# Ledger of designs, part 34: VH-VL binders against q80uz0r647to840

Target 1, 194 residues: q80uz0r647to840
Amino acid sequence: RALVIAQELLSSEKAYVQMLQHLSLDFHGAVLRALENVEQEGREPLAQEELRQGLRELPAICDLHQGILESLEQRLGDCGEGQPQVADIFLAREQEFEHHAAHILQFDRYLGLLAESCLLSPRLATTVREFEQSSQGGGQSMKHRMLRVVQRLFQYQVLLTDYLNNLCPDSAEYDNTQSALTLISKVTDRANES
Below, E stands for the ipSAE of ESMFold2; O stands for the ipSAE of OpenDDE; V2 stands for 0.75 times the mean of E and O plus 0.25 times the DockQ between their complexes.

## First folded at step 19 (VH-VL; framework fv_rovalpituzumab)

Design k1 (at its last look DockQ between E and O 0.84; V2 from the best seeds 0.77)
Fold by OpenDDE, fold request of step 20:
Structure k1 (fold): chain C 194 residues (1-194), chain A 124 residues (1-124), chain B 107 residues (1-107)
Amino acid sequence: as target 1 above (194 residues)
Amino acid sequence: QVQLVQSGAEVKKPGASVKVSCKASGYTFTSYIMNWVRQAPGQGLEWMGWINTDTGRPYYADDFKGRVTMTTDTSTSTAYMELRSLRSDDTAVYYCARETWYYDEGFYWYFDLWGQGTLVTVSS
Amino acid sequence: EIVMTQSPATLSVSPGERATLSCKASQSVDDYVVWYQQKPGQAPRLLIYDASTRATGIPARFSGSGSGTEFTLTISSLQSEDFAVYYCQQDDYSPWTFGQGTKLEIK
């Protein structure tokens, strides 16, 4: 049933947003604070700025999915036992998904820059380790947590495909879901190419 | 010389507490994370936790939460590990270990410097 | 927690021969594996990190390989000083966990 799949989409989105919030607040925020000390010393200011720009995609992605979550909650709350309308939630945010593309493209670069900055600042290195230690996110290495940001897009492909297979082919939701899948695929293709 | 020197062997009764020290020398103490790892006689290694030597913030393994306290004294470049409510199965050699990292498309952490170990014997 | 399982528990090898030690993770830890050597009465010594990177000062006869769940430490030509206990450790998931160790003894 389409509704059941939509509910799974909502449930998994909640978990994903929690993970993103942790990344945005406890990693991005902590790293930026640590970088302030490095910048005050006047060491490699251009590299630090580039790192800041690269990491900025995390809070942007978090904002995107917070919006998706809110919309999903509203749509599923309003439809009762009827056919939900969720595909347009993704379509309306097509431009924001470019943050995922940027994350994918810049991933290696900003991690490298982070490492360089860590060489200059033991405090920053320890900040990275403290983030990895955190129970939220499973206490996994930073690299893998960053990769999970992108993995959600592949989950969308699976969930929305299942959703599609349970819709009436003549419905507007069916067409919109196909469009949403196309949108997601454009971003995941970049991930596969990188 | 870069080294970690730990305090001497301890003999304790069940229910008592023990505090082991680890003095660092030859490097900047606050630039490296300090870990504690123990090893029961004839057994493997067990990670206990680590401490941010700059801020003093500790992180404990779940099995030791509530019984262990890790602290540092930056003025003497010394790390401390206190284990409370000792029982017989706490008998082990306790190690402090310096942690550092290497980058290869990811951050990889490892223990590159170890103390000589401190034997703690818990016996009635 | 991640369980690291080493095999065999004891490995008997003659000096000059090749030794192969195995370490298996209960789930994928990518290449976040560290190897340590411990001699009797001594603290562990770092050998390999990042699954395959040899630590400074470690002889070239030591090598690490593997990714995901299967890892291997290889000693190409055993020297007398290489007989010890070897531990693998995963560094991907907190808490950091060690294998139970492989004792490398002289045949």
Scores: ipSAE 0.883, ipTM 0.956, lowest interface PAE 0.5, mean pLDDT 94
Fold by ESMFold2, look of step 19:
Structure k1 (fold): chain C 194 residues (1-194), chain A 124 residues (1-124), chain B 107 residues (1-107)
Amino acid sequence: as target 1 above (194 residues)
Amino acid sequence: QVQLVQSGAEVKKPGASVKVSCKASGYTFTSYIMNWVRQAPGQGLEWMGWINTDTGRPYYADDFKGRVTMTTDTSTSTAYMELRSLRSDDTAVYYCARETWYYDEGFYWYFDLWGQGTLVTVSS
Amino acid sequence: EIVMTQSPATLSVSPGERATLSCKASQSVDDYVVWYQQKPGQAPRLLIYDASTRATGIPARFSGSGSGTEFTLTISSLQSEDFAVYYCQQDDYSPWTFGQGTKLEIK
């Protein structure tokens, strides 16, 4: 059943957006405030600017998925009859998925830069631990949280493949879902090729 | 010498409170996280919570939330743990433990320095 | 919260032999596992962090391995001072829970 899989896509997207909001609003903001204090003290500003630039991808990814979630809620809340239509939600946002490609390529580097900054600022290191303590649904290691950002794309591949297999092959939604899978795969493949 | 020295053993009645101190020396107190861990006689280790020694912000384990207060005095490099409404099953050795971190593709945290422990006995 | 289960509860071994201590997490904790040693009447001592990295000053006979849910502390060629209680702890999911301990005693 395509509808069941579309509902799974919606519910998992809601959980994913909640995780992204915590990363992009709470943690990202706390790190930026801590970096501002260290920069004011005149320590290693180049590494801090590179870290600040790299962290900007998280708010952009959060914005992308907030839009996806809103569209999924509208489409699946009002679909009273017929086959669901969700694939174009992804297709409309093709360029915005470039933020995921940037994250895939750079998140190990960004974590390393964060660790270097933590050596200069014990307050920043404690901020990392406080974030690992606090979470909607329990605390988790920073690396694991960053990996979940990436893992969502692979979850989309699984969900959309299963969705595709439950659509009429002659339908427009079937063709659009194939295109959405191609879009997601291009993002994940670019990271693998780099 | 880098060390954590705790206050002496205490005997308390049920319903009382106890405040254990942990004085750090040989390192910068506010650069490390402080944890509290207890161990009932013949039992294993039970994590109670931690405190940000720079800001004084504590984080408590759920089993102790509402009965425990953790504080610091940065001028004396001392951490404190106060446990209220004592019961007989609070009889234990209470440890402070310094927490630090290591980075290798992720942040790994561990307790690298422990106080000698403070025995608190709760008896009627 | 993550439950860390250690086995066996007590392990009787002769000096010079090899000891293998197990720790199982109730769900994956990746390699976020720490091992501590505690001798009678003493505070715990750090042995291993990130599942396999020896802490400074820990003899090479101590080694850790594992990832996911199953972890092992191995002590090769046991010395008399190695008879103690050993605890594992996970630090992937808050709260950072301890196992119940394995007592290593003289056979």
Scores: ipSAE 0.681, ipTM 0.872, lowest interface PAE 1.0, mean pLDDT 87
ESMFold2 (binder alone), look of step 19: mean pLDDT 89; pTM 0.893
OpenDDE, look of step 19: ipSAE 0.822; ipTM 0.917
ESMFold2, fold request of step 20: ipSAE 0.650, 0.667, 0.640; ipTM 0.859, 0.868, 0.850
ESMFold2 (binder alone), fold request of step 20: mean pLDDT 90, 90, 90; pTM 0.901, 0.903, 0.902
OpenDDE, fold request of step 20: ipSAE 0.876, 0.881; ipTM 0.955, 0.955
ESMFold2, look of step 22: ipSAE 0.645; ipTM 0.853
ESMFold2 (binder alone), look of step 22: mean pLDDT 89; pTM 0.897
OpenDDE, look of step 22: ipSAE 0.791; ipTM 0.899
ESMFold2, look of step 23: ipSAE 0.658; ipTM 0.859
ESMFold2 (binder alone), look of step 23: mean pLDDT 89; pTM 0.898
OpenDDE, look of step 23: ipSAE 0.838; ipTM 0.923

Design k2 (at its last look DockQ between E and O 0.76; V2 from the best seeds 0.69)
Fold by ESMFold2, look of step 19:
Structure k2 (fold): chain C 194 residues (1-194), chain A 124 residues (1-124), chain B 107 residues (1-107)
Amino acid sequence: as target 1 above (194 residues)
Amino acid sequence: QVQLVQSGAEVKKPGASVKVSCKASGYTFTSYIMNWVRQAPGQGLEWMGWINTDTGRPYYADDFKGRVTMTTDTSTSTAYMELRSLRSDDTAVYYCARETWYYDEGFYWYFDLWGQGTLVTVSS
Amino acid sequence: EIVMTQSPATLSVSPGERATLSCKASQSVDSYVVWYQQKPGQAPRLLIYDASTRATGIPARFSGSGSGTEFTLTISSLQSEDFAVYYCQQDDYWPLTFGQGTKLEIK
């Protein structure tokens, strides 16, 4: 049962990485090009500089989750029906995960900063509209696309909680999973405070 | 003074094509998305697609893909919609509509400026 | 794609009274709903966006409400120029879609 939930963690991580690649390779580049045009019209507001800095984290966030995906593939691909041990994948990346997860949770604020930049660049606003149409899973508003980015952290909580409930309470994997949930919950609690 | 002015009414035979023009004035044409919407007599609104007026890239509704071509001429601030292989159920008023946006916890898109409409009648 | 269903198809109301027009989405569209008014022989006119925000120049007697799947356009103290067809539109999911319209006519 635990193994089935671990396999769901793997498959959903693969889908999330594909979505992050779309953001980091396509949308990120288009937004940065449009922001460059705004910069040449005058001094940038501090809010737009914050957006640029947040967007520079997208490739690193994508790399983090590619690493998680690769570790999940190795751990579960060779295991078959054996013992799942996946919680340490998150714990081994504790500092990196906390840093990038905090930035992922700022995506609602980044959406507001993007809107401010769109006031200065009609081309950027049109880029947002085109991106809304381009989803392979059916086009959605930019708000919903950004919610998908943030949603993953809460999905980890749900998946790891379900996983934990299907582990022996005296096992090392149970303790490690509880620690991983504490790590993830620490960051997501910031969303409740904002 | 801000307005969209469309070309005049047209009568076409089945199988023909029609090209409707929409000239913008009083605003920067390339700063806004242009949509096309039609309305058959006594019926509701049907969205046909939109065009990025800066790049000329169109996005068509599925019902019209293969029969519609949307273009722009930025030097004259004019959008065009051509509908091919006309049939009787294409009889409608065709509107161009400027799209803009507002942000409040999300991007809200709406049509704030409409052309006067172009009646296209498909009859033998 | 999202189906927007308006009711009633026709609403007969006397001038000075209140009209309530309904729009239901086939799935949640949050507050991404726009309302348009269309008088006979005219292009549509923007009334409301973001479910409840009046467009520039729209009188206060027009109000919108709702979130998720159910939306309402309310017109208080109806004027003679308010008798028209009203369309709701969603834009949370691509492609955008219109409701079929509600005709508001003089009783």
Scores: ipSAE 0.500, ipTM 0.770, lowest interface PAE 1.9, mean pLDDT 85
Fold by OpenDDE, look of step 19:
Structure k2 (fold): chain C 194 residues (1-194), chain A 124 residues (1-124), chain B 107 residues (1-107)
Amino acid sequence: as target 1 above (194 residues)
Amino acid sequence: QVQLVQSGAEVKKPGASVKVSCKASGYTFTSYIMNWVRQAPGQGLEWMGWINTDTGRPYYADDFKGRVTMTTDTSTSTAYMELRSLRSDDTAVYYCARETWYYDEGFYWYFDLWGQGTLVTVSS
Amino acid sequence: EIVMTQSPATLSVSPGERATLSCKASQSVDSYVVWYQQKPGQAPRLLIYDASTRATGIPARFSGSGSGTEFTLTISSLQSEDFAVYYCQQDDYWPLTFGQGTKLEIK
């Protein structure tokens, strides 16, 4: 049962990483290119820089989850039908989850700054719209796509909790899973406070 | 005056092509996405696709992919929609519609300006 | 695709009365709903966007409400010029989709 849940974790992580790659490579890149044009026009350089800084979290988050995915693939590939070890994958990346925290805290500001920039640059606005229409991200609005980044953490809470409930309480993996849940909760709590 | 003016009514045979024009005036043509929406007689509205008037990149609804081509001429502030391999069920009024956005903790897009429509009749 | 279902198909109301038009989405579209008015022989006209924001030049008697899957267009006191077909449209998912329309006619 624990293995089945871990496999679900892996499968969902694959899909999530694909989405993140689209955000990181296509959207992030396109927006940055558009912002370069705005800078050349000498418009709101400080606001643009703040927006760029906010956008940097997307590649960082993408890298985090790519690492998680690779580790999950390795761990589940090696365990066969035995007890998987996946909790430490999260624990080893505690510092990297701060990018999620930053994303959550800056979410509204980020979107606001993006909107302000779009007012200055119709090209940026159309870039946003083109990204929204792209099928790679599920064809949803920008806001929803950005929210999915945060929602993945809540999904972790659900999956890891279910995983925990199917572990032996006396096992090291049980303790590590509890620790991983605590880690994720620290980040998601910031979302709830915002 | 801000307006979209479309080309006149067309009568076509099945298998033919039609190209509808939409000329924009009174605003910066390249600052807005142009959408195309059609309406069969007595029916509702059907979204066909849009084109980025700045880049010229179009996006088509799946039902029209392969049969529709959207283009723009920035020098004349005109958008074009060509529909090929016409059939009787393509008989409709075709509209160009300017798309813009509003921000309220999210980007909300809407069609704020419409052409007067172009009737395309496909009959044998 | 998201299916937008409007009801009723036809609504008969007397001038001066209140009209309530419904639009339901097959799944949540948050507040990404737009309302249009179309009179015979004319192009659609924008009324409401973001589910509840009235477009410029639209009379105050028009109001939109709702979120998620349930949306409503309300005309508080019908004027003679308000008898038309009304369409809702979702802007959250691709492809963009419209409701089938509600015809508002004089009772």
Scores: ipSAE 0.824, ipTM 0.930, lowest interface PAE 0.6, mean pLDDT 93
ESMFold2 (binder alone), look of step 19: mean pLDDT 90; pTM 0.916

Design k3 (at its last look DockQ between E and O 0.78; V2 from the best seeds 0.70)
Fold by OpenDDE, look of step 19:
Structure k3 (fold): chain C 194 residues (1-194), chain A 124 residues (1-124), chain B 107 residues (1-107)
Amino acid sequence: as target 1 above (194 residues)
Amino acid sequence: QVQLVQSGAEVKKPGASVKVSCKASGYTFTSYIMNWVRQAPGQGLEWMGWINTDTGRPYYADDFKGRVTMTTDTSTSTAYMELRSLRSDDTAVYYCARETWYYDEGFYWYFDLWGQGTLVTVSS
Amino acid sequence: EIVMTQSPATLSVSPGERATLSCKASQSVDSYLNWYQQKPGQAPRLLIYDASTRATGIPARFSGSGSGTEFTLTISSLQSEDFAVYYCQQDDYSPWTFGQGTKLEIK
């Protein structure tokens, strides 16, 4: 049962990483290009820089989850039908989850700044719309796509909890899974406070 | 005056093509996305796609991919929609619609300006 | 695609009375919902965007409410010029989809 849950974790991580790649490569890149045009016009350079800084979290988050995915694939490939070890994959990346925290805390500000920039640059506005239109991310609004980044953490809570409930309480994996849940909860708590 | 003026009614045979124009005036043409929406007689509205009037990049609804081409001429502030391989169920009023956005903790898009519509009749 | 369902198909109301039109989404679209009015022989006209924000030039008697999957357009006191077909449209998920429309007619 624990293995089945771990496989679900892997499957969902694959899909999530694909979404993140779209955000990181297509949206992030397109927005940055559009912002360059705005800067050339000498409009709101400080606000644009703040927006750029906020956007940098997307590639970082993408890198984090690509690493998680690779580790999951390796661990589940190696364990066969035995007990998987996946909790330490999260624990080893505790520092990287700060990018999620930053994303959560800056979410509203980020969108606000993006909107302000769109007022200055119709090209940026249309870039946002084109991204929303794209099927790679489900063709959903920008806000919802950004929220999915945060929602993945809550999904981790659910999956890891279910995983935990199917582990032997006396196992090292049990303890590590509890620690991983604690780690994720620290980040999601910031979302709940915002 | 801010307006969209479309070309006149068309009558076509099955298998033919039609090209509808939509001329914008009174605003900056390249600052808005232009959408196309059609309406069969007595039916509802169907979104066909849009074109970025700045870049000229179009996006088509799946049902129209391969048969529709949207273009713009920025020098004349005109959007064009060509529909090929016409069939009887393509008979409809075709609208161009300007799309813009409002921000309220999110980007909300809407069609705030419409052309008067172009009737395209496909009959044998 | 998201299916938008409007009800009723036809609504008969007397001038001066209140009209309530319903729009339901097959899944949540938050407040990404617009309302349009279309009179015979005319193009649609924007009434409401973001579910509840009245467009410029739209009379105060028009109001939109709702979020998620349930939306309502209300006309507080019907005027003669308000008898038309009304469409809801979601802009949360591509492709953008319209309801089938509600015809508001004179009782």
Scores: ipSAE 0.821, ipTM 0.917, lowest interface PAE 0.7, mean pLDDT 93
Fold by ESMFold2, look of step 19:
Order: sequence, then C-alpha cells, then structure tokens
Structure k3 (fold): chain C 194 residues (1-194), chain A 124 residues (1-124), chain B 107 residues (1-107)
Amino acid sequence: as target 1 above (194 residues)
Amino acid sequence: QVQLVQSGAEVKKPGASVKVSCKASGYTFTSYIMNWVRQAPGQGLEWMGWINTDTGRPYYADDFKGRVTMTTDTSTSTAYMELRSLRSDDTAVYYCARETWYYDEGFYWYFDLWGQGTLVTVSS
Amino acid sequence: EIVMTQSPATLSVSPGERATLSCKASQSVDSYLNWYQQKPGQAPRLLIYDASTRATGIPARFSGSGSGTEFTLTISSLQSEDFAVYYCQQDDYSPWTFGQGTKLEIK
C-alpha cells in the first residue's frame, strides 16, 4: 500500500510541475514584458522593482519541484516488490522550501503590487485576464492560481501521512517520513501566521 | 455620458452573415475589455467571447469558434462582432458589455456597462 | 465549463415583502459571483459583484451572500421596479457562465 501512495505522490507531482511551468513561464513572462513596455513609455515605475523581486520566487519554486519530480521518477522507475524510499528527497531540499515560505508570506503583497501597477497600465490588467482565459482543461482566477502553489504542501501532508501509516515503524523510511512531515508542516504553519 | 451605442436591428436569411457595431463614448476605449453576450427570445444570457481592445486579440466561447469574428477600430472607439453561417436559432438580441475589475485580495471582474442591444432575426 | 443553476425559475412575491433567490455552481467558484438585473426590453444591469459587494448606485435593499457553490440574492422590502429577471454569473473559471435566470414577478 506504501508503494501505491508513493506512486500517487509521483503522478500528482507531475501534474503540479506542469501547472508551475505554466504559471512561471507564461504569466511571469507576460507580466515582465508588460512592465518593460511601461518603463519604455516613461511612466512612473511605482513598486515595479519590488514586483520583479516577488516574481523571482515562482521560478525558484518551479526548479525545486522539477528536482523533486526527477528524483521521484528515478526512485519509482519500476513497479517494484520492495518498500519505496522517497522521504529523503524532501529532506535533501529543506533549504529550498524557504521559497514556498517566502511565497506564502508575500503573495498577497505581490498581488497588491500588481493591482497598483494595473491602475497605471490597463495592459497589465488585461494581461491578468488573458492568463485567466481557458485554453486546455480550464482557466482560473489569478488568486486561485497563486494559492495552488501552496495547496501542494497540504496535499503533501495528506499523502505523506497516509504513506507513514503504511510503513514499518522500525524502518529508516518511517523515521525519514516523520521528518519530512515536520519539514512540510513548518512551512505551512508560516502560512497561518499571515 | 459614458455609454455603448449599438447598430440597429437586422433581418437576415439562413447562411448569411451579420456584423454588429458597438461604439463607446465618454471613456478611454482601449483601457477596458469588451465582451459580447446574446439572448435568444425568452431565454437567458449566453457569453460569446471578448476582445482585448488595445491589441485587438479576441477570445471566443467554444460554441462560437469558427463562426464569430470580433474586431475593433480604435480610431472610432468601436467594437464589432460578426457572426457567419447564420441559423434560425441565432435569432437573438446581441449585447456588447464593457468589463472592468476591482481588487480586494484578488481581481474581481464584472460587466459594468452594457449596450442597448441589437436584435438579429434569422428567418427563411 | 461551470454550470450555474438558479432557483426558483419564477418567484411570485408581493410588494413590500422579501425575496430570496438562489444560485448554485457545479463546482466551487469561491466568491467570484456577480448578480445582474434585467427588466423587459432593457439591457442587464450589474447589482452585485464579488458575491456580496453592491455596485455603485444599487440600493441597500439588495444584498448578496454565499461562497463556494451556493449563493443567495436577497431583496428586502420589494419595490415595484424590482420585478425583473435576475441572473448570476461566475467569473472564476472561463467561460464566464451565466445562470438561466430567476423571474421575479408580482403576486
């Protein structure tokens, strides 16, 4: 049953990385291009540098999860008869989860800065709406897309808890999974402080 | 005096095309998104699509892709919707609607200004 | 595509009374819900956006509530001009779909 849950972790990570790539590459790029045009028109660049800095967290989060996905694919390459070992993939990246903490603490501020910039440039507001337009499998509001970055962490808590409950308590993987859950919970607890 | 004024009623035969105009006045045309919504007699509202009035890029509802073309003329502050290969069930009032936004911990979008509507009747 | 279902289809109410109109989404749309009023022969008019925020110039007797999948428009102390068709619309998922409408008519 542990292997089934680990494979669920892999398949859901694939879907999450695809969502992050769309958000990080398509929307982030469109906003940066729109901000560049405002600067070239000689308008006041109010809060634009802070907005650019906030946009850096999404590519970093995407890179983190591409690494997690690659590691999961390597570990779960066969349908195996043995117990899976995936918890250390998260533990090895503990420092990189700070990008999630930064996003949690800053995304409301980032959206507010984007809205302020949209008052100065209607093109940015239209860019937000164009990104929300459905293409493949549905469109969604900008706030929901930003919140889905965080939603994955809560999904990890559910999946890793189920995984833990299907491991031998004396195994190293059990201990590592407990540590991974603690890591994820530390990041999500920072969200409750906002 | 902020308003959207649409072209007059039209009667068309099946297979023809119709082009409805929507002229904006009293506001900056290219600062707002323009939507098209239709309403068959005795029926509800059906969203057809929208156009970025600054770039001219349209986005069509799936039911209308292939039959609809939305354009703008920024020099006259006018949006256009053309529906081709008309059928009897395309008989409806066609509205243009300006879309705007409000920010409060997220972007909220709504249609705050509507044209008076254009009746298109498709009859044999 | 999100299906918006309004109930009842027709609501008969006397002037001065309270009307309650329901709107249900086929999946959560959070608070991304607008209400429009349409009188016979007229274009729709925005009443409520963001589920509960009244548009400029809308009287206080109109109030919206709800989130997720279930939403309510309440009209207290009905006036003669309030007898119209009411539409909900979600703006969370493209396409921006409308409900089929609730006709509010004089009892």
Scores: ipSAE 0.539, ipTM 0.777, lowest interface PAE 1.5, mean pLDDT 86
ESMFold2 (binder alone), look of step 19: mean pLDDT 90; pTM 0.912

Design k4 (at its last look DockQ between E and O 0.87; V2 from the best seeds 0.70)
Fold by ESMFold2, look of step 19:
Structure k4 (fold): chain C 194 residues (1-194), chain A 124 residues (1-124), chain B 107 residues (1-107)
Amino acid sequence: as target 1 above (194 residues)
Amino acid sequence: QVQLVQSGAEVKKPGASVKVSCKASGYTFTSYIMNWVRQAPGQGLEWMGWINTDTGRPYYADDFKGRVTMTTDTSTSTAYMELRSLRSDDTAVYYCARETWYYDTDFYWYFDLWGQGTLVTVSS
Amino acid sequence: EIVMTQSPATLSVSPGERATLSCKASQSVDSYVVWYQQKPGQAPRLLIYDASTRATGIPARFSGSGSGTEFTLTISSLQSEDFAVYYCQQDDYSPWTFGQGTKLEIK
């Protein structure tokens, strides 16, 4: 059941996009609003600017996965019977996966900058705590939430491997799925190095 | 001196409400999150929720959502916890606790300052 | 919700001896564990945070260890003032939950 695994790709992609939107829009927005109050109090502008730019890869990552989600919905929404075809959805977006590697490089520095700024602004500290309390994203620590952005790629490796094992080896979808796994593995390998 | 001083013990009937106060001194009240934790006789500690003392926005544990209201008065550096529709199993010592943090590779949160506790007894 | 389970419920030891208190989480909480001490009629007192970091003013005889699901508080040479109830708490996933406590008493 390749189809069951493809449907799991779809359902988990919905959850992932919601998590990305919460992090990119709700949390980062709250940080920016808290920084406005620090500026009003005459605090150092340099740390504020670096924080403003700190999650700059997330809009592109969100766009990527919104596109993947929409394509999965189209392909699987019409399927009543037959072998699914989803591997090309990933292959079409190869360059866009670079944003994940960039995110892993920068989130550790972002958290450090956030912590330094929290020493000067209790509002930033409470913003962090309020985000950790939120129901979106599973109620985990800040580090765990940042790591979930790249965790999806490892989930793809698991799901696409299982999917591949349930395809006809002489099909184009089998070949495309192998190529998609290679694409995803390149990104995860670079993320581990970077 | 840095401290949290709570209101005195109370005796209530079932169905009543109680409002416990927690006055902070020796530090900037709005710079720290305030938690409420209770302890029934012979039992352990139960987290009830917390309040952002700067904005007044509360966050309640599911077990208490609908029955608890947490507020602050920044002009007196005082936090309040009101528990409604009291039952006999709400008999407990109620604590306020200041929360702070430490950073290493992530944020680590803990309660570094506690009030003396307020005994609330619910009995006919 | 993450359940924190402490053992034993009561530990009877003599002054000068070593006490080992256990705390287990129902799922991984990484190192996000805090330990508190509570004496009769008093509020809890912070001992350890981040599983192993002593709070300011806590004597070196107190040590914490563990990661994931299993955590330990060790008191290497018990003093008379150490006989109290000890609580662990996780702070990885809301709601923040406490163990039921281990009472440390004089044998």
Scores: ipSAE 0.647, ipTM 0.823, lowest interface PAE 1.1, mean pLDDT 87
Fold by OpenDDE, look of step 19:
Formats: structure tokens, C-alpha cells, sequence
Structure k4 (fold): chain C 194 residues (1-194), chain A 124 residues (1-124), chain B 107 residues (1-107)
């Protein structure tokens, strides 16, 4: 049962990483290109610089989850039908989850800054629209797509909890899973406070 | 005056192509994306796609992919929609519609300006 | 695609009375709903966007409400010029889809 849940974790992580890659490579890249054009015109307000800085979290988050995915693939590939070890994959990346925290805390501001920049750059506005239209991300609005980044953490809570409930309480993996849940909760608590 | 003026009515045979024009005036053409929406007689509205009037990049609804081409001429502030391989069920009024956005807590897009429509009749 | 269902298909109301038009989404579209008015032989006209924001130049008697899957367009006191077909549109998921329309006619 624990293995089945771990496999679900892996499967969902694959899908999530694909989404993140789209955000990181296509959206982030397109926005930066649009902003570069504004810079060339000497019209770079402070808001755009802040937006650029905020956008840096997307590649970082993408890198985090790519690493998680690779580790999950390796761990589940090696365990066969035995007890998987996946909790430490999260624990080893505790510092990297700060990018999620930053994303959550800056979420509203990020969108606001994006809007402000779009007012100054019609090209950026159309870039946003094109991204929203893209089927790679499900054709959802910008806000929904940005929220999906945060929602994955809540999904972790659900999956890891289910995983935990199917582990032996006396096992090291049980303890590590509890620790991983605590780690994720620290990040998601910031979302709930916002 | 801010307006979109479309080309006149067309009558076509099945298998033919039609190209509808939409000329914009009174605003910066490249600051808005242009959508195309059609309406069969007595029916509702069907979104066909849009084109980025700045970059010229179009996006087409799946139902029209392969048969539709949207283009713009920035020098004349005109958008074009070509529909090929016409059939009887393509008979409709075709509208160009300017799309803009409003921001509150997210980006909300809407069609705030419409052309007068172009009737395309496909009959044998 | 998201299906937008409007009801009723036809609504008969007397001038001066209140009209309530419904629009339902097959799944949640948050507040990404737009309302248009179309008179015979004319192009659609924007009324409401973001589910409840009235467009510029639209009379105060028009109001929109709703979120998620249930949306409503209300005309508080019908004027003669308000008899038309009304369409809702979702702008949350591509492709953008319209309701089938509600015809508002004189009772």
C-alpha cells in the first residue's frame, strides 16, 4: 500500500514538473524577453525590476522539483516490491522549499506587478494572454496556473499523510515522513496566513 | 471615433475560401489582440481564435485549425480572417472583436469592441 | 471545453419589471464571466466583465453576480431598449465558450 502511494507521488510529480517546465521555460522566458524590450527603450521602472526578481522563483522551484522527480524515480526503481524510501528526498531539500515560501508570500504582489508592467507594455500583456491560451498548462488563467505551484504543496500533505498511515510506526521511514510533513506544513502555513 | 469596420457580405460555393477584413480606427491597433467570433443564423456565438496584433502570432480554436488563417497589417490597422474549404455549415456572420483586459486580483479579458459583422453565405 | 448553459431560453417580461438571467458553467470558472447584449442585426455589446463589473457606459440597472459555476445577470427595471438576446461567456479556460443565449422579449 505504501508503495502504491509512492508510485502515485511519482506519477503526479512527473505531471507537475512538466507544468513547471512550461512556466519556467515558456512563460518566464517570454516575460523576460518582453521586459528586455522595455529596457532597451529606457523605460524600466522599479516595478519591472521587482517583477523580474520575483519571477526568478519559478526556475528555482522548477529545479527543486526536477531534483525531487529524479530522486523519486531512482528510489522507486531500486526498491522493487520492497519498502520505498522517499521521505528523505524532501528533507534533503528543506532549504530549497524557501522558494515556495517566497512564491506564496509574494503571490499577490507578483500578479500586481505583472499587471502594472502590462500597462506599460502591450507586448507583455499579449504574452500573458498567449500563455493563458497555451494548452500545455491546461489553458487556465494566469492566477490559476500560479496557484497550481502552491497547490502542489497541499497535495504533498495529502499524499505523504496517506503514505504515513501505511507505514510501520516503528520504522525510520515513518519518522522521516513525519518530519517531511512538518517541513511542508511550515511552508503551507504561510499560504494560509496570507 | 473608436470602431471596427468589416468588409461586406460574401457568397461562396462549397470548397471555396473567403477572406474577411476588419479595419480598426481611433485607437492603437497593436495594443489590443483581435478575436474572431462567428454566429450561424439564429444560433449562438462561436469563438474562432485570436491574433496578436503586435507580433502577428495567431491562435486558432481546434475546430478551425487547418482551415483558418488570421493575419494583420499594422500599416493599415487591419485584421484579416481567411476561412478555407467552406461548407454549408460555415454560413454565418463573422465578427472581429477587440480584446482587452482588466486587473483586480487577476487578469480578466473581454471583448469591448466589435465589428459590425460580415455575412458569409455558403451555398451550392 | 467548458459548457456554459443559460436559462431560460426565452424570458418574457414587462417594461419596468425586473429580469433575472441565469448562466451555469459545467465547472468552476471563478469570476471569469462576461455578459454581452445583442440586438437583432447588430453585433454583441459588452455589458459585464469579471462576473460583476459593469462596462463603461452601461446603465446602472444592469448588474452581474456569481462565482464558480452559477452566474446571474439582472436588469432591475427593464427599458424598451433592453429587449434583446443576452450571452454569457467564460474566460477562464481555453477555448473561450459562450452560452446559447437568453432571449428577453416583451410580455
Amino acid sequence: as target 1 above (194 residues)
Amino acid sequence: QVQLVQSGAEVKKPGASVKVSCKASGYTFTSYIMNWVRQAPGQGLEWMGWINTDTGRPYYADDFKGRVTMTTDTSTSTAYMELRSLRSDDTAVYYCARETWYYDTDFYWYFDLWGQGTLVTVSS
Amino acid sequence: EIVMTQSPATLSVSPGERATLSCKASQSVDSYVVWYQQKPGQAPRLLIYDASTRATGIPARFSGSGSGTEFTLTISSLQSEDFAVYYCQQDDYSPWTFGQGTKLEIK
Scores: ipSAE 0.647, ipTM 0.842, lowest interface PAE 0.8, mean pLDDT 92
ESMFold2 (binder alone), look of step 19: mean pLDDT 90; pTM 0.902

